VH-VL binders against DNA-directed RNA polymerase III subunit rpc9 (rpc9). Designs and how they scored, part 21

Target 1, 130 residues: DNA-directed RNA polymerase III subunit rpc9 (rpc9), of Dictyostelium discoideum (Social amoeba) (q54lp2)
Amino acid sequence: MKIIKKDKEEIITNFEVLQLLKHKRRIEEQVLLNEFVNNVIRYLETTPASKQTIESVKECKKSVTKLADTSGCKILTGEMLQILNIAPSSEVEVHLVIEDCEDRIDAKEVLKEIKNSLGEEAVIRDEDNL
Key: E = the ipSAE of ESMFold2; O = the ipSAE of OpenDDE; V2 = 0.75 times the mean of E and O plus 0.25 times the DockQ between their complexes.

## First folded at step 16 (VH-VL; framework fv_rocatinlimab)

Design N3 (from M6 with light chain Y33H; at its last look DockQ between E and O 0.52; V2 from the best seeds 0.00; counts 0 for: pae E 4.5 > 2)
Fold by ESMFold2, look of step 16:
Structure N3 (fold): chain C 130 residues (1-130), chain A 123 residues (1-123), chain B 107 residues (1-107)
Amino acid sequence: as target 1 above (130 residues)
Amino acid sequence: QITLKESGPTLVKPKQTLTLTCTFSGFSLSTSGVGVGWIRQPPGKALEWLAVIYWDDDKRYSPSLKSRLTITKDTSKNQVVLTMTNMDPVDTATYYCAHRTYDFWSGYHFDYWGQGTLVTVSS
Amino acid sequence: EIVLTQSPGTLSLSPGERATLSCRASQSVEDSHLAWYQQKPGQAPRLLIYGASKRATGIPDRFSGSGSGTDFTLTISRLEPEDFAVYYCQQYNSYLTFGGGTKVEIK
């Protein structure tokens, strides 16, 4: 997701969006905006972002970046964003977020670092989210 | 205050094995996101990276020198050891160890360096 | 491997002048994984800039870094006597390679 803030665009994770919206100052008269913000928060609470913390996100990026460094490759910014937003739980999902993964990095090792940082617990959702 | 200091022989003969020890203080090599690397500089020449070891014992070596290098750590002694086999006069250089750290936006980089130790290889 | 070419090889300037040092990469250096080091005779390298533009702890604001992709620049806005040294760029995007250095010397 791209956010235009001030005079720059920045790419931020779903976790960062959730944190920004939770701390957004509310103006009571902005009824439609407040309802929209509430709806976005409810949606994000169903995603991996709801289980993340500043520390778990930092640890995940730190560990995956180190693994890429020792593998002699580079994880692209978009790939890192997808890792954090999706929180891959299988090697197949790692292959979906890292372009040409089999030529670049060991998906099993990437998955290990994701689980060690973001946790192994699956997000349990209602059936209409499954 | 992070400090690192290299120690080992200052003179080795060709074909011998060089063993250098980096002793450090002000950080722990058990801390996630921390590493120690080795870099050398032949007299009057540019810097050349040799190896790095991370807190989880993960390692990386310069591709051209990989077969000659071994890096290990002893976290309890605050030491990292570099071993380089089959020394040759061309390996005469100042050898540095350096602290490697992580920045969320900028990745891993070397921020603090030891004073260096000159190793001369001559017959 | 990413090869870094620094230019000029030697830059002769007077104190108070602005120095501009170039570092060109053989292929793109993603996420600004580029550092600059200063080295004085008989001393270890000193980190000046990491992430292409972030000043390391204790580095004066007369030092600034810029650039992306394949072209990076270190600027010293007003040279002081202690700034006459050799400067190295280093990429840490793919393996770890250093440039050949630029010597900044008194004219």
Scores: ipSAE 0.238, ipTM 0.707, lowest interface PAE 4.5, mean pLDDT 85
Fold by OpenDDE, look of step 16:
Structure N3 (fold): chain C 130 residues (1-130), chain A 123 residues (1-123), chain B 107 residues (1-107)
Amino acid sequence: as target 1 above (130 residues)
Amino acid sequence: QITLKESGPTLVKPKQTLTLTCTFSGFSLSTSGVGVGWIRQPPGKALEWLAVIYWDDDKRYSPSLKSRLTITKDTSKNQVVLTMTNMDPVDTATYYCAHRTYDFWSGYHFDYWGQGTLVTVSS
Amino acid sequence: EIVLTQSPGTLSLSPGERATLSCRASQSVEDSHLAWYQQKPGQAPRLLIYGASKRATGIPDRFSGSGSGTDFTLTISRLEPEDFAVYYCQQYNSYLTFGGGTKVEIK
């Protein structure tokens, strides 16, 4: 298991949680904890987190952050977390994640970067997962 | 070891165009997440960001100076060039180029700087 | 643009003392978008802190960054002779701007 190193771990992505919990499941012997871990894992496996990699998450955050870098735009930490966890598949979804998106950043460009970094498969949701 | 060095004229006349070249080593501007920026500092004053260019040729400019600035890169030569038109004595400053890098959850930052070159605008 | 106001303008201290430098933003700045630089006379700026609190490579642990929102702080726990310099905060939450700087000088 490979995790993203952080000096300040204020927030972690669903992908990171999923990876950590999968690792924990391998080593944890407590039945109750295992049940809880398994339930969370099952849930997260229905989310974009299951289709993400460390590389894709890093690339997504990097590319989306760059859109905002020195451009007068900004992406809030919470918004970035949602972008990674939700993996918006439409401009509408981007607008739902980024507050006042129309005044801050081009949703189309954000969406493009998400798709390019996380991949089309990561942003496509099956009806069964809803 | 990352190094950057600014080169160009040290004296420019008013209304002329300044062309500065940043030559760097220790990194490639083809590396994802990498950028090179220009920052200036008038004598005895604070720092002012001018422009940045990224590995994918994305370019960003100071909004107040955008109309006067052009930044380009030659990845094969490890060079970034900044042009600034219509120079004025107020533009007299030390001009720095700097390496811009990204860290996950820690954002972009200028981690390595050139020594700077003083450009004087005078008749 | 976001204006960064640094205070005090000048801080006169002796070696061994604690230095506390403030950087106030006119608008909220994400932690990841706040950095601190040190500049000695005749030298280029040097990155000290990025992401508000992360020390750059080679930076001594006596330097620390903290804060969030509109208020950020650079702390030098024990001033060394080589620490007397001008310090700048920088944000890129909206474009990229620097503070006016705080000069740490020998008392």
Scores: ipSAE 0.664, ipTM 0.874, lowest interface PAE 0.8, mean pLDDT 92
ESMFold2 (binder alone), look of step 16: mean pLDDT 91; pTM 0.917

Design N4 (from M6 with heavy chain K66E; at its last look DockQ between E and O 0.04; V2 from the best seeds 0.00; counts 0 for: pae O 8.6 > 2, placed apart)
Fold by OpenDDE, look of step 16:
Structure N4 (fold): chain C 130 residues (1-130), chain A 123 residues (1-123), chain B 107 residues (1-107)
Amino acid sequence: as target 1 above (130 residues)
Amino acid sequence: QITLKESGPTLVKPKQTLTLTCTFSGFSLSTSGVGVGWIRQPPGKALEWLAVIYWDDDKRYSPSLESRLTITKDTSKNQVVLTMTNMDPVDTATYYCAHRTYDFWSGYHFDYWGQGTLVTVSS
Amino acid sequence: EIVLTQSPGTLSLSPGERATLSCRASQSVEDSYLAWYQQKPGQAPRLLIYGASKRATGIPDRFSGSGSGTDFTLTISRLEPEDFAVYYCQQYNSYLTFGGGTKVEIK
């Protein structure tokens, strides 16, 4: 799992990308990359990002961080990014997102926090979108 | 317990290259999320960040000094080396290396520091 | 590059008084990527606060950090003799920058 370093790159979630691109689309009418932007938007709309809000994202970050603190571990930026972008719906997925999860934090509790913060709808994947 | 110690010349002539070594213990630079940075402080002045190197060999430099700085690591020796070219009297400062750790909400911070080494640039 | 402006430059107080130190960022610092350090004469900086409000290990309760966006504050509720030092804020949002420091000196 690649860890993203904040001091080098501005890390943004798919949700943030989606919001930015939608905003850009609203403001800019004649952009050569309009088709590209639209395609990215369409894609992201099929991901958990489309079901997220600023508040839910913040809450997820906060709750997962708090859980990690309680567990005596730290969640890395890359892990959080994946948590938000993927919105794990199973313990297995949590293990895929958090490196050495079994040694660091309770995957079941992480999953619970994700569901509580992002919402069940945001976590449940529509098989039709895959 | 985490410890860091700076070593290198304490006197450098103008236009010469400074090479400083940070030797550390209590942690490994192979651990994900770990970094080691260099910070300097001219006498009576504020702190200035110079560079940082991470476990994955990713490097970051101060934009204003990037052209003069090179940071490398030897994980097996628990050492980080900083080189700074074209030294000038204005570069006279105490140079610190510090352990950099990650927090999910706060990003990276320097939680452990070496005692620093005073480097004087003079003809 | 984000510039951190600390104020005041010097704060003269007596032991037992409350100290309030300000750190203002030229741009918003995301996710409170702000830390505070204490430096005593002839010593290396010591981490006090990270994440704007989290006390580092071993830091007394009288130290507290607050703020978000562009405005951050370090508060020492009751100054102890050992608290007279220079304090620096640092941001991590865009590269690494330190403030100019605030000297807390005895009145």
Scores: ipSAE 0.013, ipTM 0.633, lowest interface PAE 8.6, mean pLDDT 88
Fold by ESMFold2, look of step 16:
Structure N4 (fold): chain C 130 residues (1-130), chain A 123 residues (1-123), chain B 107 residues (1-107)
Amino acid sequence: as target 1 above (130 residues)
Amino acid sequence: QITLKESGPTLVKPKQTLTLTCTFSGFSLSTSGVGVGWIRQPPGKALEWLAVIYWDDDKRYSPSLESRLTITKDTSKNQVVLTMTNMDPVDTATYYCAHRTYDFWSGYHFDYWGQGTLVTVSS
Amino acid sequence: EIVLTQSPGTLSLSPGERATLSCRASQSVEDSYLAWYQQKPGQAPRLLIYGASKRATGIPDRFSGSGSGTDFTLTISRLEPEDFAVYYCQQYNSYLTFGGGTKVEIK
């Protein structure tokens, strides 16, 4: 999420990309770059990122991380990224983003925390795109 | 300033039940992202985690001791209580309570500890 | 469960010297969820490092942590008299387990 100046890169969520692009300074002569940025913004606004805030993302990670701690497991950074980018709306989707989920954490409880933090309308893309 | 203090009996007999109270100040256990845990240390030996309870009353126990442990909280009194049944001389240890906090990048960890209370189990 | 093995068991050094303490995990500690504690005789543990490399509040910059996966290191760049103590590593990736400790004592 936070990009730190060092040898190792830091991953960022679709929400963070959307925020960066919406606040990006535009140079009028860069027509192709400006159109590319507009297209990426348009795509990201069809994803759960458009319904998120800094606060809802932080709350989601805090709550899911606590649930993992009390379940005796760890949600990996990549798994958390997918939770935030996809905003799973069903247990099946939770099982897709958390490796070996049935042996690690209760998918029903993960869904509950996602909905309490990100909201139940987090996934808007598939119905409109299919 | 965050402070925690353990209290309870310092001597118990085998097979008795130990009840320890952690009284704290400088934070509220109703605050999201906050927990309190218990850790023990037998004399001259390494630390061993026992249990944790979070602000939403979610809790977890060390797997090897789960059947003997109960953790509860009273947010209004700033207290967390640990109960451990069927005490044995091998359970002689210093018992600590500790504040558990959340960091966005590094997760939940123990940052502030109480002074500890020695509990001796002997006949 | 993740077993942590600390080495050496005892490290005898003089003030001003550099101390290097090792903690090895039986399996990978994902996202470097590893902490280091200092414990002086008769006192409670004090958090030094969390997230493998982040210094806790009020910890001097002579303390640094590094490593990932299964191999982690605590370094004290220049030992002060108050640094002679026992040091524990602790993983919080899968439940919570502590290493056996490394005693840093005056030579």
Scores: ipSAE 0.417, ipTM 0.768, lowest interface PAE 3.1, mean pLDDT 86
ESMFold2 (binder alone), look of step 16: mean pLDDT 90; pTM 0.915

Design N5 (from J4 with light chain Q90L; at its last look DockQ between E and O 0.07; V2 from the best seeds 0.00; counts 0 for: pae O 8.0 > 2, placed apart)
Fold by ESMFold2, look of step 16:
Structure N5 (fold): chain C 130 residues (1-130), chain A 123 residues (1-123), chain B 107 residues (1-107)
Amino acid sequence: as target 1 above (130 residues)
Amino acid sequence: QITLKESGPTLVKPKQTLTLTCTFSGFSLSTSGVGVGWIRQPPGKALEWLAVIYWDDDKRYSPSLKSRLTITKDTSKNQVVLTMTNMDPVDTATYYCAHRTYDFWSGYHFDYWGQGTLVTVSS
Amino acid sequence: EIVLTQSPGTLSLSPGERATLSCRASQSVEDSYLAWYQQKPGQAPRLLIYGASKRATGIPDRFSGSGSGTDFTLTISRLEPEDFAVYYCLQHNSYLTFGGGTKVEIK
């Protein structure tokens, strides 16, 4: 998802989108837009974004980014975004988010930092929340 | 106000071990997102990173120097200590410690530096 | 390891002119891992730019950073007397390395 800020496009997390949409001012005449916004909110409420806070997202990004800082390990901005959006709950899920993970960063360490920051509900949503 | 100051010997003989202490104020190394790093600069040459230690005691070392370096912290004394073994005249440099901090959008960076201490390794 | 090559080695300019400093990486560096530092004789380095383009606290807007991938640029739009110094780029995408520096001096 892209947001244009001061001649720059920003990519933001599902959590940030959910926060923006939940606090969006509604104009009653915009029936189709309001319906679309409601549908997006309903979808995002089934994702890990619904269980996150500003503090947990900041801590997760901070601690996972530290694993790559100065370490010879690599994590891309898009991969960090996916970690926050998906909230991997297993090493396999970390490997799905980080391309060539075994050559770049220890998935066990990534998973540990996710759980320490996002909590034990750091799991991708299952189909039961459709 | 964040300040850092390096202390230790200014003259070391070859093959000796150098121990440098960074004493800081204005921040705590127990604070999430904070680290302290060491960087050196040989006279007339570029800066070279040595090591960093983070608030959770995670440590990183320059790969070419890792076997010679040890970084530790004492959070209660606001100190970080760097030990470098087997000193050689090529290790003559100004040694800096620096505050490493996290910005949510742009990641980690060194924002505040000590004044540096010149360490000379005599042949 | 990622090698940063700065060019030119020396940039001789007059006050008021625009300075353009180049930093080329041997491998792609994500923008979040690139910074620029200023160093004057006998002083510690001073952070100018981090995240490739974000100005550090207290840095005048005549300093700007740009670029991505392997090519990064520091621009000083109008040189002031206090800007004559050595400038280093730094990457921490793979360990941490500095460029060799560009000296900006009075013509």
Scores: ipSAE 0.599, ipTM 0.812, lowest interface PAE 1.4, mean pLDDT 86
Fold by OpenDDE, look of step 16:
Structure N5 (fold): chain C 130 residues (1-130), chain A 123 residues (1-123), chain B 107 residues (1-107)
Amino acid sequence: as target 1 above (130 residues)
Amino acid sequence: QITLKESGPTLVKPKQTLTLTCTFSGFSLSTSGVGVGWIRQPPGKALEWLAVIYWDDDKRYSPSLKSRLTITKDTSKNQVVLTMTNMDPVDTATYYCAHRTYDFWSGYHFDYWGQGTLVTVSS
Amino acid sequence: EIVLTQSPGTLSLSPGERATLSCRASQSVEDSYLAWYQQKPGQAPRLLIYGASKRATGIPDRFSGSGSGTDFTLTISRLEPEDFAVYYCLQHNSYLTFGGGTKVEIK
């Protein structure tokens, strides 16, 4: 999700959005949240964001960035965002997320770092939740 | 253009309550990811974080001063108010309010500050 | 609570010299959650570095941040006259805490 400011554009992960919205729900317990907000929460709970933690997200960012540095490349913000939001479960998915992956970084190693940081349970697709 | 300005009494008696107002422009505290924090600095001493409030009314306080601090916002007025009870001469300091913004990689940080207001606690 | 210890307390240098400032944390701090601020006399603090190594907008290239875990460093490659000030590190890994500051003064 993008946060548009007057002079700059910033982005946040689905995990962060989910946490913020849940927090808002908690502090506004006595007030009915609009239907849109509740729907967004409900949707995000079906995504990898629901299985992530602050620590796992931080670790994923750190480890993938470190891997990229070792490979002599940089992971773009948008790519990292997708890595976290999608939580690739295969090398093919990694190639879909990272532009020109084959020329920049080892997809297998990226996948390994994603699994190690976010956990298998956060990466494994649950077809029943679609 | 983001600007912040602190206002309130510059002299407070011991045991009284300090109320400071931060009036800002260039941003809205209704915008997701935005916060406003208070930081103080005794003369010749280091900076000390006091509190922060976010667009969603989430609040954080210094653990050591939590019992004495209250932070609130009025989004319509572009104001954040800090109250601190039971003031003591040791609380004499320059008080700053600051804009807190989000970065995808690093989370929140203070990027714009007010000029600060000196509050002296004296009998 | 995470305590940040800055060293040295005072650094006396001449213009053109390299300044190296240390910030040590009592506990591990995520790289993303370490920032550096500059404060000149009579002025409010100014953001220099965030995310341990990212320069804020308008900050000259001579300022750089590095480090991880418990040890972080602010480096000024070549001191300019306007760089003589007090520098604070800030962590927001657990609540928010500032270091005690390092004063960079002219020799």
Scores: ipSAE 0.015, ipTM 0.641, lowest interface PAE 8.0, mean pLDDT 88
ESMFold2 (binder alone), look of step 16: mean pLDDT 90; pTM 0.922

Design N6 (from J4 with light chain H92W; at its last look DockQ between E and O 0.58; V2 from the best seeds 0.00; counts 0 for: pae E 3.8 > 2)
Fold by ESMFold2, look of step 16:
Structure N6 (fold): chain C 130 residues (1-130), chain A 123 residues (1-123), chain B 107 residues (1-107)
Amino acid sequence: as target 1 above (130 residues)
Amino acid sequence: QITLKESGPTLVKPKQTLTLTCTFSGFSLSTSGVGVGWIRQPPGKALEWLAVIYWDDDKRYSPSLKSRLTITKDTSKNQVVLTMTNMDPVDTATYYCAHRTYDFWSGYHFDYWGQGTLVTVSS
Amino acid sequence: EIVLTQSPGTLSLSPGERATLSCRASQSVEDSYLAWYQQKPGQAPRLLIYGASKRATGIPDRFSGSGSGTDFTLTISRLEPEDFAVYYCQQWNSYLTFGGGTKVEIK
């Protein structure tokens, strides 16, 4: 998801979008906009973003980024974004998020860091939100 | 107040092993997102990264030097130790240790550095 | 491994002038992996800019970083006496390397 600020775009996670929308000031007369925002919130509540916290997102990004820090491997910003949005639950899913993963980084290590930071439940997706 | 200080021999003979200790205060190397790295600078030359060790004991080495380098830590003593084998006159440099920290938006960077220690390799 | 080439090697300027320092990478570098350091003779390097454009704690507004891809720039909008030093760019997009440095000296 892309957010346009001033004269540029920046990319933010589904968790960040969910936080922004939940705290968005509403104007009563903007009925269609308010309903659109509600629909986006409902969708995001079915994704891993609903089970994340500021702390867990920070820890995940910190730990996964460490795997690439000062190494011959890199984790692209877009790949890190998708890791947080999807919360891969298996090595296969890590391979889907990281292009050419076998040549770049150990998917087992990435998955381990995801589970250690986001928790076991965060890598299991469910439609039901509480 | 984060501080780091390098210590070790200032004169080493060729083919000997250099051992440098970084003693730090103002942070713990057990804290998630923290590391300590080593960087050197030959006289009049550019900076060259050597190694880094992270809070979870993960380690990274400069690819051109990794066969000669070992980095370890003692979190209870607030120390990081760098060992470099088979020293040569070309390794004469000022050696710095530096605090590696994480920023959510920009990743890892070296924000606080020790004053450095000059190591001369000569017979 | 990414090679960083800084230009010019030496930049001779007077206090009050604008300094523009270039750092060119041999391969594209994502902005989050680019930093700038200042080093005065006999002193340790000091972090100025990280993430290509973010000022480190305590760094004055006259320092700014810009650029993306392979071309990055450090700008000092109005040189102060304490700004005459050597400046290094650094990337960690692939391993960690520093540029050769640009010396900013008094004309």
Scores: ipSAE 0.329, ipTM 0.730, lowest interface PAE 3.8, mean pLDDT 85
Fold by OpenDDE, look of step 16:
Structure N6 (fold): chain C 130 residues (1-130), chain A 123 residues (1-123), chain B 107 residues (1-107)
Amino acid sequence: as target 1 above (130 residues)
Amino acid sequence: QITLKESGPTLVKPKQTLTLTCTFSGFSLSTSGVGVGWIRQPPGKALEWLAVIYWDDDKRYSPSLKSRLTITKDTSKNQVVLTMTNMDPVDTATYYCAHRTYDFWSGYHFDYWGQGTLVTVSS
Amino acid sequence: EIVLTQSPGTLSLSPGERATLSCRASQSVEDSYLAWYQQKPGQAPRLLIYGASKRATGIPDRFSGSGSGTDFTLTISRLEPEDFAVYYCQQWNSYLTFGGGTKVEIK
């Protein structure tokens, strides 16, 4: 899987972390990865990151950004990161991720964009992972 | 190479409607993430954003001028049209169209600009 | 709307000198949504920096952007004759607004 190249950017998504760690694991097949790293991989595999693709992440970021773009809505980087990592599945969750959402942006539209870009499978959480 | 060119009347009377056309090449407005926007600049003054249209026909307008602005696209002709109603001498400016592109964490930005067209509103 | 205040209004320098231009936002702006443009007389603006610190394609290394929150800076490490122009900062985090511009002129 391709990793999103961000040049000098310091912010990375869980998807990117997962891909990076998996890649390292593949390269270091003969070297046992640190238990901590393996645990992180295992954890992330239980999150929306495991159901994401580079294309879906890009599309989500793009569509949500466009939704807010030039509309007076300020979407914080941290909020976007949470949108991607958490993949809200309800309007309530969108309100939890975006501060004062009701005053800033239509949560319904945000949710729609998330579902359309990441896919229904990516936003559906297994009860076992709660 | 991306190029944009503005065309339309250079003289408009007060209360008339301005119609400007942006003809571009080097990109397609059917490409996901692509947009075209309009920005104006009164003589000797700062830049002011007017409107933007995206590949999916989503449109955004300056809140202060929204009621006067309409932006449309013809993807097949590589054209974007801006209309502005009820023109006033205060609207005298150089009008630019610009290519709007997307970067993952950097969001949208105008990376290529037309040369602009001066529109004078006068009786 | 976010108001961008640029300072100084005019900066008089000689070729070879360092230029530091300030852009202050009335509200916090995400780094990703801050850009700098150069405009020469009779020409359209040219994108210099986007994402506060990323150089646009073809922009020389002498141009650099920095800052966060409400304070952003464009630096020209060593002015070339062709660098004398008006520079605008822009944000698109809350609608889209431009600063008033800083004119870099020859001393």
Scores: ipSAE 0.128, ipTM 0.769, lowest interface PAE 2.3, mean pLDDT 89
ESMFold2 (binder alone), look of step 16: mean pLDDT 90; pTM 0.925

